# VH-VL binders against q9ut70, part 4

Target 1, 155 residues: q9ut70
Amino acid sequence: MTIYAFYIYSRKCECVFAHRWKPSDRNSMETLVSQLEQNSIEDDMEKLIFGVVFSLRNMVKKITADQDQFMSYTTSKYKLHFYETPTNLRLIFITNPKIDSLTHVLQQIYTTLYVEFVVKHPLYTHVPPSAEEGGINCEIFRITLDRFVRTLSCF
Short names: E, the ipSAE of ESMFold2; O, the ipSAE of OpenDDE; V2, 0.75 times the mean of E and O plus 0.25 times the DockQ between their complexes.

## First folded at step 1 (VH-VL)

Design n04 (framework fv_namilumab)
Fold by ESMFold2-Fast, scan of step 1:
Structure n04 (fold): chain C 155 residues (1-155), chain A 123 residues (1-123), chain B 107 residues (1-107)
Amino acid sequence: as target 1 above (155 residues)
Amino acid sequence: QVQLVQSGAEVKKPGASVKVSCKAFGYTFTGYYLHWVRQAPGQGLEWVGWINPNSGGTNYAQKFQGRVTMTRDTSISTAYMELSRLRSDDTAVYYCARDLYDSSGYWGAFDIWGQGTMVTVSS
Amino acid sequence: DIQMTQSPSSVSASVGDRVTIACRASQSISSYLNWYQQRPGKAPQLLIYAASSLQSGVPSRFSGSGSGTDFTLTINSLQPEDFATYYCQQSYSTPLTFGGGTKLEIK
């Protein structure tokens, strides 16, 4: 497994959805997993991702001609893939650092899964609550997302 | 046949150390993490820690830090758990168990278990 | 640590009954929940992993459901060999933790 986690951030940069997968390459991920497990992984990872997303958005706004250069962030241990929707949601994958861009996959998740199972839901709101307050609480979206991601050749 | 075979029952005095072995058969020993789980008589299950047989890396539950050591010998496909400074409340059956590794990459479920080793700590 | 609570602690049932066992996590664990069966004097055996995935070799009468904090194990038509203690276990974060167990007894 090369895909570690998926997040959705609101227009206000609040995490409204989080889903994590345990790594399949235990040896390559051993140090990262051990470090993350020692912390409050939900809170600490969401704060880290919020900071990165905010930074990427500000850089893209300032550097219009080279905006594509700032749509991913890579470290030695992971790669963050970023996609901003027309409705100003930010979709993020955290993956193995060697994987190629998954921006097109994030776009597909938005157009085929999020719109169908979240936006068209009778209880939809344009300002979803934060994950700590329940977030996007659509079980069919979570199940379908998990199933879809597991069919990817890079999972 | 895939199986984990553990060493025999041990009786120890308080303050002593015990070392339990777990030998793997029928699969690639270095391909799967091994966990140690204990169960006091009439009680539930308690996780002690895991070892990666390939790297030798370990992760222990905080309550056992400083008292437990997990090791392995890849030449004989055997994992070990040593628990020191034994107390009466360490009396339990100690199990080794293989971490499930399926095609989806899921881990943390225990698909193959050893038969258990009874460790009795009494004065 | 994540606390796992099982209900009921014991249940009496007859062969052919549909039995359900509940498991609740003290915080969201997504679908990182596993179910085990333990017969007296034996090691536990894996039944369900990832909340709903049936382990190879386990009869189809066993099923798991749930996500987040609330999970259920269901046995659709109880067989004599099913009288045992059942445990749920979270694998979301270390330390890995187990529920207190549910003993399934002959009525």
Scores: ipSAE 0.000, ipTM 0.499, lowest interface PAE 17.4, mean pLDDT 77

Design n05 (framework fv_namilumab; at its last look DockQ between E and O 0.04; V2 from the best seeds 0.00; counts 0 for: pae E 5.1 > 2, placed apart)
Fold by ESMFold2-Fast, scan of step 1:
Structure n05 (fold): chain C 155 residues (1-155), chain A 122 residues (1-122), chain B 107 residues (1-107)
Amino acid sequence: as target 1 above (155 residues)
Amino acid sequence: QVQLVQSGAEVKKPGASVKVSCKAFGYTFTGYYLHWVRQAPGQGLEWVGWINPNSGGTNYAQKFQGRVTMTRDTSISTAYMELSRLRSDDTAVYYCAREGYSYGYDDYFDYWGQGTMVTVSS
Amino acid sequence: DIQMTQSPSSVSASVGDRVTIACRASQSISSYLNWYQQRPGKAPQLLIYAASSLQSGVPSRFSGSGSGTDFTLTINSLQPEDFATYYCQQSYSTPLTFGGGTKLEIK
């Protein structure tokens, strides 16, 4: 598994959607040691995302407030793929650092999945629900995103 | 029709806390951010912060960080701003305001409460 | 923080006059600028958002222009109810900041 997580952040830097792909979430043979290891990995990733997302927001605003932006940020353990939409949403993949680029994939997710299943939904609001309560409440988007990502050669 | 109704005027001593309420009518409370803006007598407008009524998330201006707390109660469509350790220069009219949204633009205030006068004096 | 400077701080005018108020940002804010009117003893009211978009219900004599750092609010034919204080506000970055205000006074 090379793609670990997908996030959407609003212009206000609120997490409006989160989805993780972890072995521990589906491994019935998981032991206490494996569970503790996965929790530690998640804590490290959350700290990375928190710092990098706010840094990227400020960098993008200084350079190009109203335009699409493509960027990646690599550490020894993780690579963050970043795409900013015309509506100032930030779409993020967290992956294995060996993956070269997913910018076209993030753009495709926005134009073909997010716009169709979230923006065009009759009950859509730009004000996101709590991230802890599941964020954007669109089950069709979550299902189609998961299916699409699992078909990628780098998954 | 959209309306924001705030609590009545308060007089406080330095060092006290004040909690101002803002009740929303005529729209879906969780569908719009709410901001707090203050205005000292004879002075201009100063942004305090915002709350997301849907998540409870907040963002405060740095000068108020540690003294201001914004909360909401979705069951009664009411937002609150509590300011602690009051000083004489906190004397101001405090407004709640609803954030409008247009594709690509936010943080503009399309409806305002009537204001709550908070006077801090010894 | 982004500093917003309005000029003039006050202007005297007569009914029927064209009035222009300027607002300058300390850095580029694209079109993330809003204008508000505040009548004495009342809450502010939105006039213009996104530099040039007229809020629903606001008379067409009000217009906004500009981008980047320099913005203007124009009232083409002043009416008695327009004597008020006007504020610009940037929505580009937090903290949100307002200009110092321009008081429009009867001549």
Scores: ipSAE 0.179, ipTM 0.692, lowest interface PAE 4.6, mean pLDDT 82
Fold by OpenDDE, look of step 2:
Formats: sequence, structure tokens, C-alpha cells
Structure n05 (fold): chain C 155 residues (1-155), chain A 122 residues (1-122), chain B 107 residues (1-107)
Amino acid sequence: as target 1 above (155 residues)
Amino acid sequence: QVQLVQSGAEVKKPGASVKVSCKAFGYTFTGYYLHWVRQAPGQGLEWVGWINPNSGGTNYAQKFQGRVTMTRDTSISTAYMELSRLRSDDTAVYYCAREGYSYGYDDYFDYWGQGTMVTVSS
Amino acid sequence: DIQMTQSPSSVSASVGDRVTIACRASQSISSYLNWYQQRPGKAPQLLIYAASSLQSGVPSRFSGSGSGTDFTLTINSLQPEDFATYYCQQSYSTPLTFGGGTKLEIK
């Protein structure tokens, strides 16, 4: 397993969706993700992840004046993949460092899964989700996301 | 106190399906992975798969891929394992077990259901 | 898949005896090894996790040791309730796998 976690942040920088995959093998990053989930420290982790990504993105914007898109950040232990939607949702993957950019996959998740199962939901209020309101509480989205990710060649 | 209570014994014909339930008590159901392990009569233990009660995500042993479906109902803290296309060698006691976690270690089973005997016979 | 091999498959002992059960993995599993006790007609119960960590509520006469590929469960001063079948289980990678079991019988 090379994909460790998936997050959606609102335009207000709130984590409105999180999904973590159980590691199939023992490696440092997968173990860390698993530990975070089991220890119920998701809130702190979610904030930390966004803080890093947001800071990096802002740095890039300041340096390149939006000429260079921030798409991924790689360390020796993991890779962060980033996509911002036109509605200012932020989608993030955490993966093995060896995985190629999944920005296009994040785009696909937005257009085919999020839009379909969340935005087009009969009970959707056409208001962006917020963490205070429980975030994205759509089981079909979660299940479909999991299934979709498992079909990826890099999984 | 943590308890896992499983549904009663089942007798099925070959080719049929069986659905076993496991209700959790005494802890936050969505906070722990649940595994299913089976044991044929007089035999050892065999891992079937796990389910994340929070996300609904699952991972099945390759041996059971395409035949097993694990689900959960969070409103009643209950997990389900359904095994289809039953055959005689599926005869076993099926256990649900909670995955424990401590000090960076997981995938050990700290609490077990009482087991559900599933008999497949013509 | 990681194969787990237990030895012996059965052992006879008396109350008060010291008993050791071995478990070997087909590859290194670090310390991701757990031990279970199963009494006749009952569900397995966790004894040891992470190779050597004693589960809460388990008597101190039980201990686990080892790392890598070779592990040992030790029962000091056997009690009547200890006569059961014992299983090791690796939690290093999926699929999770168990040893074949060791049946501890009264001599």
C-alpha cells in the first residue's frame, strides 16, 4: 500500500473530510498514519498537514507569483499531493515518496466523486461544507473513494 | 467492559450465503478496526479480513476475494460478514475480533466474539 | 505470505512445570508477533502482543521473547487452567497469518 491518507479542506481551511488507509506493510509512514487513526488524534494531524501545505503553497506563490503551481511536496518518508478546486476546496493525498504526482487523480476525485455524490446530493444545501457542521458526511462518497483509490495502479 | 456478541449458529447448503453479525459493547465502535477470523473444526486459525467501522473500508484475504463482504451499521455498533458461494470447506467457527493498539503496535486482537459456527452441508 | 511455524505441535506437562513454545516466521517480522490462548470450546484470548508485551489481566507467569524470525512463549509454573492450545500470529503484513498451534496437555 502506497497511499496513506486523503483529506479535503474547505475554503475556510477546515478539514471537512479525512480517510486513512490501513497499512499492509510495516513502514514508518504507514505506521504513523495508522497510529494517528487509532489514537484519535486526527484533529491535530489534520491541522498540521494543512499548515504545512498552506505554508508551502503561500511560499511558492510569493516566489513565483503564481507562475508555478504547487502540486506536490516530497520528503524521505512521504509525498504530499495537492489540488485546489475552482471552489477553493483543497484535496490532499499522502503517499509513499516514490509515487508520481497524483494531482490529476485528485482532480478526478473532485469531478467524478465529490461533485457526483456530495454536490449533487438531494440534500446538498449548495453551501460549502464546514467542519462545524460535520463536514462531508456522505457514506457513499467515502466508500466510493476507497474503492476508487484501491483501483489505482500505485496502490 | 468491552464485549463482542455474535449471532447464532448457521446451517447452510453449498452455494448459499451466510451473514454473521458482531455487535460491539463497552467502547467506541468506530474507533477500532474489526477483524474476522475463522477456525475449521479441529484446525487452526485463519484470517479472513478487516473492516474499518468508521470509513467502511475493508481488506480481505486473497482467498476470500469475491466471496466475502464485510459491512457495518454504526448506529447499532454492529459489524457483518457475509460469505457467499459456500462450500463444505467453509465449515468453521467464525470469530469477530477487535484490533488493539498500543505503543505503535497494532493488528493484534485484544477482544474476541464468542464465535459463530457455520456448517455447510448438503 | 508469511508462514508461521510452531513447535512442538503438542506438549505434555504437569502442574508447576515450566513450558516453552516456539514460533518461527518465514521472514523477519521484527517484533510484530502476538500470542493467543484458546481453551476448548472457547474463543482465543490475547496473551502477548508485540512479542513481549503482556496483555492486561494476563498472569505474569506468561512471557514472550524474541525478534526477527524466532519467538518463544514461556509459561512458568503451569496452572490447571493453562492447559489449552496456543497460537502465534504475525502482524507484520497482510495477510495476517497464524501458527499451526501448540496443544498443551496434562501429563
Scores: ipSAE 0.033, ipTM 0.654, lowest interface PAE 4.6, mean pLDDT 86
Fold by ESMFold2, look of step 2:
Structure n05 (fold): chain C 155 residues (1-155), chain A 122 residues (1-122), chain B 107 residues (1-107)
Amino acid sequence: as target 1 above (155 residues)
Amino acid sequence: QVQLVQSGAEVKKPGASVKVSCKAFGYTFTGYYLHWVRQAPGQGLEWVGWINPNSGGTNYAQKFQGRVTMTRDTSISTAYMELSRLRSDDTAVYYCAREGYSYGYDDYFDYWGQGTMVTVSS
Amino acid sequence: DIQMTQSPSSVSASVGDRVTIACRASQSISSYLNWYQQRPGKAPQLLIYAASSLQSGVPSRFSGSGSGTDFTLTINSLQPEDFATYYCQQSYSTPLTFGGGTKLEIK
């Protein structure tokens, strides 16, 4: 498996959406070892993701400038892919370190899925609920996101 | 019209706690971040922190971390700030302020409550 | 933390005058600077955000300029209601910080 997780952080650095992909067979020994390593990666990544999102908020980088700020951060265990929207949402993939940048995919997710299923929802507000509160529109976005990501050649 | 109405003045002894309320009118309460700002003699306006009234998430200035708690009740469109272990230098007017919304810009305060005087004296 | 320095601390002026108030940041804050007016005994009121954007309902005699570290609030043709204290505030990073204020008094 190459894509481990997808996150959205708000302009205030709050996690507003999280979706994690797990190995297909949790009973095999290799799957169990991979899941243990994945859980450890998730612990490390929570700290890293917050640090990256927080530092970007403090640097006040914005997509509307001539130079878009897309970044990728790689360790020996994972790669973080980053895209900031015009409204200062921060979309993040966590992947295997060997994957090429997915920044263009993050932009596609925003324009084709997030805008269509979240922003255009009649009850949309710019002050987000917690990621765990969800809703029908949030669930449609989650289902469509999962299907889209599973069609990627690198998944 | 948009307005924020705060609770009345408080007189407290050192070591006590105070809880100030801020009731929102004329807008969707959960649609805007709320901030708390205080103003004391000898100090300028001082930012205390913000609350996301939708999620209940908060962010506090380091100076107040461990002494301040911000909460809200969405059913009555009301935010609260509680400050504990009060000392004389906490004497100030405490304001709630709504963060305005503009594309690509944040952390500015478009509407303010009338302020709540908190006096800490022996 | 970003320190905000206002000058002058007070200024005397007459109705009809043009007044400028300066605000300096201890580091670059790009255009993340807001201006507030506070009348005696009242809460602050937003005048300008993002250095130069006029808040809805604020008279056009108020204008803001600047970027980086140096910012200016200009009040053209002072009116009686403009005699108040003015504060700048940076929106660049937390903790959000304010200038010390500039008191505008009737001459």
Scores: ipSAE 0.199, ipTM 0.697, lowest interface PAE 5.1, mean pLDDT 82
ESMFold2 (binder alone), look of step 2: mean pLDDT 94; pTM 0.952

Design n06 (framework fv_namilumab; at its last look DockQ between E and O 0.03; V2 from the best seeds 0.00; counts 0 for: pae E 11.9 > 2, placed apart)
Fold by OpenDDE, look of step 2:
Structure n06 (fold): chain C 155 residues (1-155), chain A 123 residues (1-123), chain B 107 residues (1-107)
Amino acid sequence: as target 1 above (155 residues)
Amino acid sequence: QVQLVQSGAEVKKPGASVKVSCKAFGYTFTGYYLHWVRQAPGQGLEWVGWINPNSGGTNYAQKFQGRVTMTRDTSISTAYMELSRLRSDDTAVYYCARDWEDYYGSGDAFDIWGQGTMVTVSS
Amino acid sequence: DIQMTQSPSSVSASVGDRVTIACRASQSISSYLNWYQQRPGKAPQLLIYAASSLQSGVPSRFSGSGSGTDFTLTINSLQPEDFATYYCQQSYSTPLTFGGGTKLEIK
């Protein structure tokens, strides 16, 4: 397994969805993710991930005069894949460093899964006055996402 | 009943600071972003910024950056907006408003409003 | 920043009339548009969210339509309590911005 985690961040930069796959291989990133889960540091991890992405994007914008797009960030332990929707949602994959860019996959997830099963879902779409606290609780989306990711050649 | 109750009217001199409070009733205070919107007399609405009552995170309109500070006290479900270095054009009714935040990316809408706080800046 | 332009700035109508208010965004905002009603001396109240969704408790005579850059608020069969100022607001991106308002007056 080369895909470790998937995150969605809201327009207000809050993590609203997180899914982690159980490590099948004992690599450093999978171990780290597992350890973080065990130590209940999930919230901190989510914040850290966003912090990195935000910083990198700002850096890229400064260097490239806003002509280039941030797509991925690779370390010796993991690769972060990034896609931002036109409405400023942020989708993120954490994978093995050797995995090619999954930005197009993230876009597909947004268009075909998130929009259909979350945004357009009658149970989740615009339920005033009570807003759900804590993020996206859509099991159909989670299940479909898992299924989809497992079909990827790089999984 | 879900409602936001704001502090009373303020009269300030130019250069002074004003701090307006907004107390939430009838709902989980930390569950909703709060926005501040102001309205000058006879004018339209102007967005000032928002605060996440849970994390304390804030986002201010560029126009107010450096002059506005939004805070909250979760123990009493109260948000605060402080505006410093006041000038005459800061004279307005200031509203706090609850954001019915759509975590699904459908946008922000203000479903509950405070009654407003008139802030007058005059020499 | 996204500029929101409302038209007309004021409109006179009678009870029972049909009224339409337009709101235009300087760029596409998809359906990230809300409508508010503000009566004199009162705080704004949410009428429509997501361009066309009616807020709970709002009479069905209110409706919203549009997407992208052009939006419309329609009030069918005006009631006495409907004479107020109406604002559109985009929530597509920060800073959040409002239209200039439309004052609906009794003829």
Scores: ipSAE 0.033, ipTM 0.691, lowest interface PAE 3.0, mean pLDDT 86
Fold by ESMFold2, look of step 2:
Parts: sequence; structure tokens; C-alpha cells
Structure n06 (fold): chain C 155 residues (1-155), chain A 123 residues (1-123), chain B 107 residues (1-107)
Amino acid sequence: as target 1 above (155 residues)
Amino acid sequence: QVQLVQSGAEVKKPGASVKVSCKAFGYTFTGYYLHWVRQAPGQGLEWVGWINPNSGGTNYAQKFQGRVTMTRDTSISTAYMELSRLRSDDTAVYYCARDWEDYYGSGDAFDIWGQGTMVTVSS
Amino acid sequence: DIQMTQSPSSVSASVGDRVTIACRASQSISSYLNWYQQRPGKAPQLLIYAASSLQSGVPSRFSGSGSGTDFTLTINSLQPEDFATYYCQQSYSTPLTFGGGTKLEIK
């Protein structure tokens, strides 16, 4: 697989949803070394995502008022794909560094899955629920997201 | 309904080859690695290898390297395992199994297995 | 290669009993340990993944525990359908390896 993780960050820069997939070749002869590297990268990745999201929040307030700004961040080991809504909800993919932009996929996740299962959730008094409230804890959203992502040709 | 359906039993002589098929139903075939596992009569389970149906990439247990070939045809959602230069100790039930990852990304396991294909190698 | 050792190789038990099966890895596999049930004449079925996580549809009388090298499958209040062979399997590194199995028989 080439898609490693998906995150949603709130306007408060809190992670309110996270989902990770098994990296391609995890079960190869080099899996032990790869797993240790991937685990370390994923921990650093959460900190990196927070830093990027925080930086974009500050930059948008100073420069851009009219439209969401997409940024891509690439290292030798992964690429971050970013989509921000007007309400400062931030949807993020972490992928293999050689994958073309997934901004349209993030937009599709927002308009179809997030709206259907999170915005329309009968028990949420505000969206997204805060991290202290447990964030997005809708199992149907998680299952539907996982199935959708696995249908992508780049997965 | 998510399932894996394998080809029927085979009887072969030593030195021959066998090709077992595994057809996927009810899920995106290219979204999951597919493993082959065998079980000799009355014995435990032995991993043969995996194929990534999306890329066609493979990984084989060293014991089978040079004798096993795993392929797939994505147009019909079917994986194949071919074992050549058969010996009597290759007599086993051969299973295909889907490598499923937990929705929260915390682990992986074989959640769907084919019904198994008995391969008998006798002189 | 990571060797997986199961004990006991067989257990005789009665309906209602509590049964514990042990699995030991030759080196640390973190929590990358799965348990399968295989009924006679059938393919294996997943019971437990990630050492302690119960697969959907598996009865709550099954539980798994452990990390590192030592793992345990526990069946509380054994039922007639639980008489089968149980295998542990590490998914930490290739080649993926299974324990030798534990056959659970009616006493």
C-alpha cells in the first residue's frame, strides 16, 4: 500500500480522528527493520502534522482570507497531503512520497463521508467533537472511510 | 459476501507442477495482500508467501524460493500459486488468505481464508 | 526465523471448563500475535489479533493477553463448538510462522 495514514485536525489544532494502514511490504524479510522505522516515523509524523497544521493556521490568518490553501510536504520516506475547509477543519493523508496529490480525494472524503456521518450525526452537539469529548468516535465513519480508501488505485 | 474460492483438488506425480487459483468476491481485490499457507495432513500451518495484487510484487519463504511462483489477474480478481518440481512432502492442503488490517491500524491478521485445495503428490 | 512454541499440544476438557493455551516466540514480536481456531475439515478462522483484540463475531468467552515473547489464549466456560485446534501466529516479520497447534478435545 502507498497510503499510510489519515488524520482530521480541528480548528483548535487537535487531532480528532486518526486512522493508520499497514505499510506496503510490512511482511517482507525486512519487515522488522521497516516496522521499527515506520513506528518511529509515525510518532514523529503526528508531531510534524501538528506543526504543519499550526503553521498553516497562522499563515492563513495573515495572508489568505477567501479560499483554503493546500500544501504538500515531502520527505524521502513520506508525503503529507493537506486539505483545509473554510471552518478550519483539516484533513490529511500521509503517503508514499512518490504519489501525486490526493487533494481531490480529501475533498471527496469531506463532502461525502464526513458530512454524512459526522456533520449529520444525531448525538454530536457540535462538529467535530473536541478531543476531550473523544473526538470523532463514529464507528460507521471509520469503517466506511477504511473501505473507501482501500478502493483507491494508489492504495 | 466477502469470500475466497479456490480451485479443486489435484493429484500429481513427483516432478510435476501444480497451479492453484484463488478468486476473491465481495471486496476490492487489489486493496489487500494475499497469502498462501499450506497444511500437510495431520500437521500444522506453514507460510508459503504473499502477493501484493496491486503491484504483482511477491515474497516467498526461503524453503520455496525457486519453486513457487505467485501471480494474479486483476481483471478477474484471481490469484494463483504455482509450485514446481513437486515432491511427496509437498502433499498438503493449500490455503489462500487475505491480509486484513485493523481499522485503527494497530495490527494485521488473516481474516478471510479460502476453503483450501488438496494437492496430493504420489508416485 | 521466529519460532512459535505452543503448549500444551493437546488438552482434554469438559464443557464449562476454563482453558488456557500458551504461545512463546523465540524473540520479541511486540504484540504482533494472532490466534486462529481450526475446526475439523475446515479452514482456520481468526479469533484474536494484535495479541488481545477480539475479532468481530467471536464470543466474549475468548480472550488473549501478552506481549513480547509470552502470549496466552483463554477460553472461559468452554462450549461444544470450541473443540478444535488452536494456532498462534506471529505477523511481526517474514517468514510468517505459526505455533504447532493445540488440540482441544472433549474429556
Scores: ipSAE 0.000, ipTM 0.575, lowest interface PAE 11.9, mean pLDDT 81
Fold by ESMFold2-Fast, scan of step 1:
Structure n06 (fold): chain C 155 residues (1-155), chain A 123 residues (1-123), chain B 107 residues (1-107)
Amino acid sequence: as target 1 above (155 residues)
Amino acid sequence: QVQLVQSGAEVKKPGASVKVSCKAFGYTFTGYYLHWVRQAPGQGLEWVGWINPNSGGTNYAQKFQGRVTMTRDTSISTAYMELSRLRSDDTAVYYCARDWEDYYGSGDAFDIWGQGTMVTVSS
Amino acid sequence: DIQMTQSPSSVSASVGDRVTIACRASQSISSYLNWYQQRPGKAPQLLIYAASSLQSGVPSRFSGSGSGTDFTLTINSLQPEDFATYYCQQSYSTPLTFGGGTKLEIK
């Protein structure tokens, strides 16, 4: 498994959606070790994402909404894939550092999953400031995202 | 019933500090950013800053940095704005307002406003 | 900072009139523009968000249009309760900024 997590950050640079993938259960000890290793990477990523997203907010402050921004950031332990939509939403993958850029995949998730299942859903009225407060709570988006990501050759 | 209820009018001398409260009713307090906006008598609206009630994170207009502090108490669903070193030109009605953001990211807007708190700074 | 210029500063009109108010941003703000109505002694009330989206509960006689730098608020059949001050506001970047306001007065 090479894709660890997916996040959506709002225009105010707050995490409003989080989804983490876990390794397949082989035996209790190996699963626990893998989970702890993933948690260490994710804890580091929270600090990195804060720094990157904060920096990007300052950089793109004057960018018009009709421009897309793509980038990635690689360390020895993980790779952060970043896609900023024309409306200043930020979509992030955290993956194994050796996989190729997934910015095209992030754009696909935005246009075919997020817009279709979240934006066009008539019952959703407001983006909460934090994923901890339930964030974007759309069952069909989460399920469809999970299924889509699992079909990627790099998963 | 969704509403924001602010503390009562204050009269202060130049150099003093004022702390205005804004209590939220009828919605999840930590689910929305809160902004502070002021309006001097007979003048237009001026943005002061925002607070994220969940994290306590803040963002202030440069003009007010160093003398404004925004805080919250989640146990009573109340946000506070403290303005120090008051000047006569700080005389204004101060509003708190809830920030609504759409899922598309196409914008955000102040959908619910407090009734306002008159702060008068006079010698 | 993004400067918001609103025109006119005041307009006199009669019930039933079509009224338009303009708002110009000093730089492109895409569609990140809101319109508010403020009655004397009251807090502002949201009318339009994202340049053209009508807030729930706001009468359909109110409409917004524009993108980039030039925006318009239209009231197509003025009612007595519409005599108030109107403000545009950009939400594109901090600091958030408001137009100077347009006072709608009885003719």
Scores: ipSAE 0.013, ipTM 0.635, lowest interface PAE 7.8, mean pLDDT 80
ESMFold2 (binder alone), look of step 2: mean pLDDT 93; pTM 0.951

Design n07 (framework fv_namilumab)
Fold by ESMFold2-Fast, scan of step 1:
Structure n07 (fold): chain C 155 residues (1-155), chain A 125 residues (1-125), chain B 107 residues (1-107)
Amino acid sequence: as target 1 above (155 residues)
Amino acid sequence: QVQLVQSGAEVKKPGASVKVSCKAFGYTFTGYYLHWVRQAPGQGLEWVGWINPNSGGTNYAQKFQGRVTMTRDTSISTAYMELSRLRSDDTAVYYCARESGYFDWLPYYYGMDVWGQGTMVTVSS
Amino acid sequence: DIQMTQSPSSVSASVGDRVTIACRASQSISSYLNWYQQRPGKAPQLLIYAASSLQSGVPSRFSGSGSGTDFTLTINSLQPEDFATYYCQQSYSTPLTFGGGTKLEIK
């Protein structure tokens, strides 16, 4: 298994959705988890990812001529894949550093899964709940995302 | 039924090597980490290391670094632990154990839910 | 390495008793603590993970509590099959480490 986590950030740069899979290299992640353990691991991980996304956005402000920004950031231990939607949502994968760009997969998740199971959800209000309100809490989206990601050849 | 089945008892002389096997049944072998834990006669439990059967990645306790090697063969759902340069204080029952639960962002969170029956390794002159 | 200190090393009890076993970590391990039961001649069995989560199939008389450095395992209304050795184990960082064990004996 080479896909570690998936996140959605709002227009306000708040993490509104998080879904995690256990990393394949525990040694590289154990130090990170250990450093965050004094607070809620989930909250601290989301804040850390936010800081990385904010940094990347500032460094590489526009990649694809001001409309679709496809980015990746690679370290020795992981690769971060970034996709900014036309509605100013930011979708992120954290993966094994050896896999190819998943930005087109992130775009597919947005156009297919997010639109179908979040936007068309009976309780959708055109504005996702804030992080303080628990973010995007749509169980069918989480289930279908998990199933979809597990079918990827790189998972 | 989910089960781990280990190889039989071994008697070795000091300086020899031993290789213990652990075969998985009833679950996806590559989906779960496997740990090796030993227990000397009348003593408590001591962690040796883990292997990720999917990647082949390993982590060993510093005490065993340089003497232990963990491997797996995914075609037969079997993990192996080889311990070299055996000493009399390596005499113990060696267990393999599966880490429980769905893989998520919290390493080691779920504990070891399925254990092999244990393999007695006796090191004597 | 994180040291796990378990107390008492042995306890004698009768069926129906409430038994409490303590486990202390040498540094904060948050809630990354597991409890195991080992019967004579058998492999250990997982009772509780993440300090307080009951493993599927484990009787509800077992419960775990604590966070940081101090943890307890409680057996409410002891049954005959509960006479065994109990181990705590930290899962916070490698090497994973176990407590010294608590032997639960019949009075």
Scores: ipSAE 0.000, ipTM 0.509, lowest interface PAE 12.8, mean pLDDT 77

Design n08 (framework fv_namilumab)
Fold by ESMFold2-Fast, scan of step 1:
Structure n08 (fold): chain C 155 residues (1-155), chain A 124 residues (1-124), chain B 107 residues (1-107)
Amino acid sequence: as target 1 above (155 residues)
Amino acid sequence: QVQLVQSGAEVKKPGASVKVSCKAFGYTFTDYYLHWVRQAPGQGLEWVGWINPYSGGTNYAQKFQGRVTMTRDTSISTAYMELSRLRSDDTAVYYCARVPYYDSSGYLGAFDIWGQGTMVTVSS
Amino acid sequence: DIQMTQSPSSVSASVGDRVTIACRASQSISSYLNWYQQRPGKAPQLLIYAASSLQSGVPSRFSGSGSGTDFTLTINSLQPEDFATYYCQQSYSTPLTFGGGTKLEIK
């Protein structure tokens, strides 16, 4: 597995949506290897999330509101892919560092999935709730996101 | 200058609560996580938890879960740690410390600036 | 929880000596290890982050090495101000954990 997690952060830099993929989603037949990989990824997850929040605050200072900006950061173990939407949401993939930039995929997720299933939802608000308030609680978006990501060649 | 300034020493009875403050100077308060670390007299360092000053999100060590509450007030660049149901073994110097930004050269996760510490004594 | 073990607990040395302090993690933490110096009655100060990166303003006689489970802090030529307690700390996962400390004393 090469895609580990997807996050949406609000313009207030609060995580409003999170989805993680486990080795069991892709490689259950090699159970010992999958379990060891899962443990390694989970041990790193708190560090990744912490690093993402710090990186996002730094990025906000450098991102102009007048243009769509694409960013990625690479560490030895992980690559962060970043896309800021016209509504000031920040969409993030965390992947294996060897994966080519997925900013175009993040843009596609926004235009075809988020707009369709979240923005057009009857309970839509321009400013999504913070994680403490339950975040973006749209299960149809989560389901369609999972289905879409699983079709990617780099999953 | 960048610094973290903590409130003064406290003496409390067992069962009481204590609230320690940590005020940030010389940097943007919401750009750094703040951690709390304690040190009992003559002992080593023990991590208590962290707060994200921008979101108010927190993460506490399991040992303190249910007794510790971390908050912040962005209008005065101040973070707080409240510890309830105090016991004699909570006697320690409590430090706040900040963690700098992650960058492309690697995640720091290190405490680059520390407060001066607040001595909390719990005695009958 | 990740356990951090430091050795030795104390070491006596003279000005000009080379001193090494070891730190061992109970599981692999990659390079997510930091070193701090603490003087009596003072807050700790960051010396090394990410196992081997020298903090700005810290003298070059301090160096860190290691990855995975075994790490070393080296002071190449001791100065009088270096007599203090040293702590390693893993930043790999929560709860963050510290070694028991190594007290560096004058011989």
Scores: ipSAE 0.000, ipTM 0.498, lowest interface PAE 15.6, mean pLDDT 77

